# VHH binders against q7zyf1: the designs that were tried, part 4

Target 1, 260 residues: q7zyf1
Amino acid sequence: ALRIKVISMGNAEVGKSCIIKRYCEKRFVPKYQATIGIDYGVTKVHIKDREIKVNIFDMAGHPFFYEVRNEFYKDTQGVILVYDVGHKETFESLDGWLAEMKQELGPQGNIDNIVFAVCANKIDSTKHRSVDESEGRLWSESKGFLYFETSAQSGEGINEMFQAFYSAIVDLCDNGGKRPVSAINIGFTKEQADSIRRIRNCKDSWDMLGVKPGATRDEVNKAYRKLAVLLHPDKCMAPGSEDAFKAVVNARTALLKNIK

## First folded at step 18 (VHH)

Design m2
Fold by ESMFold2, fold request of step 26:
Structure m2 (fold): chain B 260 residues (1-260), chain A 119 residues (1-119)
Amino acid sequence: as target 1 above (260 residues)
Amino acid sequence: QVQLQESGGGLVQAGGSLRLSCTTSGFTFSRYAFNWFRQAPGEEREFVGVISRTGGLTDYADSVKGRFTISRDNAKNTFYLQMNSLKTEDTAVYYCAAVKRFGYSYDYWGQGTQVTVSS
């Protein structure tokens, strides 16, 4: 049977262990190693008529455990990457988590040949959401990662995540550990994704269009047309593109009101 | 060859204190995080606490938080477990351990030192 290695990643207390425990409740046989900041288990799953044996490493996210974590990055087929939608800092840390893994894999490592399932987790359903779905999905899908909304309290989304995750790992293994070129098509470009992120974080209408205060009507309209074509719903399938397009339209309208 | 050796165990009354030492050789002490574990008769080995490479971070089992303190002295290649407010439930053989970094590393263990807490 096919044997794979999966690790969890993410800040402390974002719900990594809850996600794993809810899925593995009947299939996870814990071999207790909490004393080194890793909980290890072996589970068995069936995907595409195949029996798959999975080694799962639930890794502590506290910086104290870096020396232990760094020993588990190599030879990994799948990563469950978790953040808490109620705490934006846990989302902002995701690039740091990827950097840690990339550093430990070295220049010969290729993170693009590892399946990532990003879990936007709701630990506490009473907390106000700090990272909206389109922002998290854009970050994930622009990197070629799977994205799921999960709930620590209800278990929602967890079985769907694991089914898609293991299926993607099986596909990777069947392609010799390499992603097929066709599986990398995500329906939008890096330029489109970067523009949407910039528009979400801009401070005013001038900044949104990339023009200086005091720009002429022609300069505003030229900047607008460039962004509108880039973000047009016929050409941009990125999460958040519709809201970004509306924001660009509103920015143009606001600026032109005050220009003769 | 890597060696870890515990010392400082013995008999103490409940409410008393002991300090355990773990001396190390055969590797660069400042590059390792260190653990204390214990094992009571008929029980599994239990995590007690851990100290980071620089000593800047420590963590402890819930059963000993607030009573036990780990420290390290890089100049002496030694780390310590200060045990205060001892209870009869703390009776065990105490082990020091180092985890080798990078890859699936071998763990290194001391031979253990007996701590007995009488009522």
Scores: ipSAE 0.000, ipTM 0.120, lowest interface PAE 18.7, mean pLDDT 78
Fold by ESMFold2, fold request of step 26:
Structure m2 (fold): chain B 260 residues (1-260), chain A 119 residues (1-119)
Amino acid sequence: as target 1 above (260 residues)
Amino acid sequence: QVQLQESGGGLVQAGGSLRLSCTTSGFTFSRYAFNWFRQAPGEEREFVGVISRTGGLTDYADSVKGRFTISRDNAKNTFYLQMNSLKTEDTAVYYCAAVKRFGYSYDYWGQGTQVTVSS
């Protein structure tokens, strides 16, 4: 009789309900209407020789429903956090979703003790992808969150996500509400992740190396060497590190063309 | 009424060993994960280690890994902290705690036992 609470989070129309419906199929029995912003259901799963009763709150993401959903953040063991890979603004909103939850949990709450499964969802298979896998995976894994590529349309990745998600929640409950950090899921430091994100979001080659326009050859080479050591594949297993390393090499070459 | 009581603290020389006990009552022992915490004078309370509800999983603070071991004895409603290779920086008041499986908001704490490691 282990009973856990799971909520969904993410912008409206990113496919949260479709993901839940696809996994639950005949097991999800909604008890709330979407017009009040919360669908509640109960399902049972078998994990590690135990029957687990899961209370699922599928929460509406529209800001209008904030006053309803703020009552459901406390005492949560797992979060399904969803964005649409075709709409970068839904990915960019994820930090805001975490901030909303942190605010409602208060100073005594700790997000590190909650299992997050981030779903990079493909709502429309005909739409061009605007958030690549490495960007989403880096954001997720640097925070200790599970990451999955999902499609509500095809069902791809959904069963795998829920199996890993429930298993992680059971492990957390068995570990006194504290999440152990596996070496397999942490192959990079926060500094490495932050550097890759900065390189991805930079304006130009100067910004990429972290130097000012007009920097000397020595300043460019010094900045380059620091980043090259930091991002070397032997020391950095972060998603996107190889592309970031290539970009740093190219930025150095471009800058040195115009500096004697 | 839920109660946790630490025992086994005392004065020990550096490099020595000490075993702390936490005796529990007032709840179903098998439904709880158990933690050890410590607090040195002037410091914030620090996590030491945890043992899962079933005993199948343990985790420790980096500062004590390989030196401290948590175990539990369901027959005695007691869990333990075996402390080996003690250092002077291990000097602290040690607390046991029970965490309800659905949240840390329902923590139960013991009163603490002093451990002093002399050089």
Scores: ipSAE 0.000, ipTM 0.110, lowest interface PAE 18.3, mean pLDDT 78
Fold by OpenDDE, fold request of step 26:
Structure m2 (fold): chain B 260 residues (1-260), chain A 119 residues (1-119)
Amino acid sequence: as target 1 above (260 residues)
Amino acid sequence: QVQLQESGGGLVQAGGSLRLSCTTSGFTFSRYAFNWFRQAPGEEREFVGVISRTGGLTDYADSVKGRFTISRDNAKNTFYLQMNSLKTEDTAVYYCAAVKRFGYSYDYWGQGTQVTVSS
């Protein structure tokens, strides 16, 4: 039987354990050692008519357990990466989590050969969402990660996530532990993604178009045309592209009104 | 041959202190985390404390927190359990254990040393 190692990553408050527990209800024999900050579970799942033995390590996200969790990154085939949609700092911390994993895997380790399922968790708290779906999806998909909206409270998205997650890991294993080329096919370019991110974080209309304050009408129009081609709704499939395009249109309009 | 040997156990009065040592051989000391366990008569073996491979992380059972301290000396291939403010409830056979990976399966165990705390 195929053996799979899975770990959870993310800040302590994001609900990693809740997601895992909800899915594993009746499936896993949980063994928790509070002193180690790791909840370990073993289960058998059936994916694509194959029996798979899954070892899941739910790692504590608290910095105190850094020295413990760093030993569990090795030989990982799948990562459940979780953030809280109501707390932007948990999303911003995701890059740090990836960096930690990369560091521990060392130069011989290849993060590209690991399946990542990003869980935008706690979607039940919709009144205070601080990270939009488009932002989370753009971040995840740009890296070739799977993306899911989840609620550990309601169970929404959890089964779907795990099914897709395990399926992807099986595919990885069948491909000799290498990420299939098909999985690397991102529907948008790095330039498109970078532009969308920039536009989202811009302070003013000049910055949004990538021109200096006081730019001429011609410079503004040139910059706009470039971005319009890049982000046009008919051509750009990147998450958040439509909003970014609208923002660019508005920025141009605003600037041209003030430029004599 | 792998060996873990506890020492320093004995009889001590309540409120007193005792230092246990676990001397190791036969494996690379620096690659292992170390644990202390104890087993009282008629009870199951229970976790006492852990020290990480680098020594930067320590954790303790609630029952001994603030009273017990674990340390390690890589040069001597030895780690320690400093026990302060001992209570009669601390009476048990104390075991040291080594684990290469933080997990549920410990790689190596000592034979144990008796600690008796008298009133």
Scores: ipSAE 0.013, ipTM 0.285, lowest interface PAE 8.0, mean pLDDT 87
Fold by OpenDDE, fold request of step 26:
Structure m2 (fold): chain B 260 residues (1-260), chain A 119 residues (1-119)
Amino acid sequence: as target 1 above (260 residues)
Amino acid sequence: QVQLQESGGGLVQAGGSLRLSCTTSGFTFSRYAFNWFRQAPGEEREFVGVISRTGGLTDYADSVKGRFTISRDNAKNTFYLQMNSLKTEDTAVYYCAAVKRFGYSYDYWGQGTQVTVSS
């Protein structure tokens, strides 16, 4: 039987363990309960008519356990990366988590050969959502990660996530541990993604268009044209592209009104 | 040959202190995390505490938290269990263990040292 190693990553209290427990309830056999911030368990799953034995390392997200976590990154084939949609800081911390993993894998490690399932968790929360779906999806998909909206409480999205997650890992394994090219095909370019991010985080209309304050009409138009081509709904399938495009249109209009 | 040897055990009065040592040989000390366990008569072996490879992380069982401290000396290939405010319920055989990777089975065990706390 195919054996795979999976770890969970994300800040404390984002619901990593809850997601895993929700899915594995009767399937999760704890093998080791360390008081050191790691829960180790084994589960069996059936994917594509194959039985797969999964070793799951559920890692505590608290910084205190960094020295413990660093030993578990090696030989990982799948990562459940979790954030709380109601807490933006947990989403912002995802880059840090990736950095930690990369650091621990070292120069010989290839993060590209690991399947990531990003879980935008706690979608059931009555609290205000601070990270919208488009933002999460753009971040995830731009990196070639799988993206799922999940609720550990209700179970929403969890089965779908794990099914896709394990399927992708199986494909990876079948491909000799290398990410299949098909999985790398992102429907949008890095440039598109970067532009969308810029637009979302822009300070003003100048910044949105990528021109200097006081730019000429021609410069504004040139910048607009470039972005329009890049973000046009007919050409760009990146999450948030439509909104970004609208924003760019509005920015141009606003700037041109003030430029004689 | 790999060896872990506990020392420092003995009889102590309640409220007293003992320092256990685990001296190791036969493996690269700096690459291992170390644990202390104890087993009382008729009871299962229980976790006492752990120290990480770098010594920067320690954790303890709730029953000994605040009273026991684990440290390591890489130069001596020895790690320690400082036991303060000892209680009668701390009476047990204490074992040291080495593990290269957290969350996995322990690679090496000591033979144990008896600690007896009298009232």
Scores: ipSAE 0.006, ipTM 0.281, lowest interface PAE 9.4, mean pLDDT 87
Fold by OpenDDE, fold request of step 26:
Structure m2 (fold): chain B 260 residues (1-260), chain A 119 residues (1-119)
Amino acid sequence: as target 1 above (260 residues)
Amino acid sequence: QVQLQESGGGLVQAGGSLRLSCTTSGFTFSRYAFNWFRQAPGEEREFVGVISRTGGLTDYADSVKGRFTISRDNAKNTFYLQMNSLKTEDTAVYYCAAVKRFGYSYDYWGQGTQVTVSS
């Protein structure tokens, strides 16, 4: 039987353990309950008519457990990367988590050969959502990660996530531990993604169009045309492209009204 | 042969201090994290504290936090539990343990040392 190693990553309280528990309520036999911030479990799953033995390491997200986590990154084939949609800082910390993993894997480690399932968790929260789906999806997909909206409380999205996640790992294993080319094909370019991110975080309409304050009408129009081609809904499949495009249109309109 | 031996236990008055030592042999000291546990009569063994391999991280049970401190001396293959402001409820057999990899079962255990705190 195929054996796979899976770990969870994310800040404390984002619901990593809850996601895992929700899925495994009847599937995982916890072997080691460590007061040391790692929960280790073993389960058998059936994917694509194959039996897979899964070792899952649920890692505590608190910085205190860094020295514990560093020993568990090696030989990982799948990562459940979790953030809380109601807490922006947990999303912003995802890059740090990736960096930590990369550091621990060392120069010989290749994160590209690991399947990542990003869980935008706690979608059931009555609190204000601080990270939009499009933002999370753009971030995840731009890196070739799987993306899921999840609620550990309701169970929404959890089964779907795990099915896709394990399926992808099986494919990885069948491909000799290398990510299949199909998984690398991002439906949008880095430039598109970067533009969308920039537009989301812009300070003003000048910044949105990528022109200097006081730019001429011609410069504004030129910049707009470039972005319009890049972000046009008919051509751009990147998450958030439609909103970005609208924003660019509005920015142009606003600027041209003020430019004599 | 792997050995963990606790020492420093005994009778102490409430409010007093004790320092427990766990001397180890038979394995590479620097590769292990170390833990202290205690077991009172009729109770289950409970976690007291942990120190990481490098000594950079320590954690304690809430019941002993602020009063107990764990340290290690790699040169002596010994780690310690400094117990201050002892309470009667701290009375227990104290055990030291070693673990090579966090998240797994403890690899080695000491025999325990009795600590008795009198009122």
Scores: ipSAE 0.017, ipTM 0.289, lowest interface PAE 6.9, mean pLDDT 87

Design m2
Fold by ESMFold2, fold request of step 26:
Structure m2 (fold): chain B 260 residues (1-260), chain A 119 residues (1-119)
Amino acid sequence: as target 1 above (260 residues)
Amino acid sequence: QVQLQESGGGLVQAGGSLRLSCTTSGFTFSRYAFNWFRQAPGEEREFVGVISRTGGLTDYADSVKGRFTISRDNAKNTFYLQMNSLKTEDTAVYYCAAVKRFGYSYDYWGQGTQVTVSS
């Protein structure tokens, strides 16, 4: 039987434990619950007619965890990376969690051969969403990570996430522990993703087009055409590209109305 | 010889406040993260809160968040649980615990102190 190690990562109170509990039901070993702030469990799953034994380590966000971080990250095949869509700071912390894992694994660790599933979790379904799906999906998929919308309260998306997650881990294991080439093609470039992120965060139309206030009509049109080609729907399949293209068109229109 | 001893428990009215202390000896206090747990009669032990080795990070169970505050005083080898706005549901034996390492870690536990919240 194939045995794998999975960990959960993310800020406290983003629903990591709830996602695991809803999936694993009552198969956790009771002696490891919460007494040390990191839950440990074993479960069995069937993927592609194989029985897989999974060791799950749930990072509960407890501060003493930092004493044992390298042992927690070591020999991991899959990571469930969780943020709360209602609290943008939990999304903004994801790069910090990745950097921490990279640092603890050292320069010989190859994080590219670990399967990541990013869970955009709705921990309180009545709370207003502060991280758009396209923003979270763009961040995840630009890194080669799987992305799922989940709900801690309803359980929506959780079984689908684990099915895809374990299937990807099995594929990685069957490919000698290396990510298959077909799984790497994400359909957009880093430049396209970076442009969409920049446009989403822009404060005014000048900044959005990357021109100085007081730019000429020709400078505005030149900057516009560069972005329009980059984000054209025929060439850019990135999450959020259509909204970014619309924003660029609107920015050009706004600037040109006030230039003679 | 490692020792953890809880104190400060007792009887308190609902809506009142109580401060628990955990005094430690037999190890280097600054090298440990500390937890509070509680157990009501007939219930399983429940996590209450944790404080990091430096005191820079804290976390709490949802049932006590906003009402309880954990702190530490490295000079006195003591850490605390300040409990405000107490409810009858907070009635339990409260335990302090010190944990150094996850996985193969060794826990040190206090013997517990009773907190009873009357209405």
Scores: ipSAE 0.000, ipTM 0.133, lowest interface PAE 13.8, mean pLDDT 78

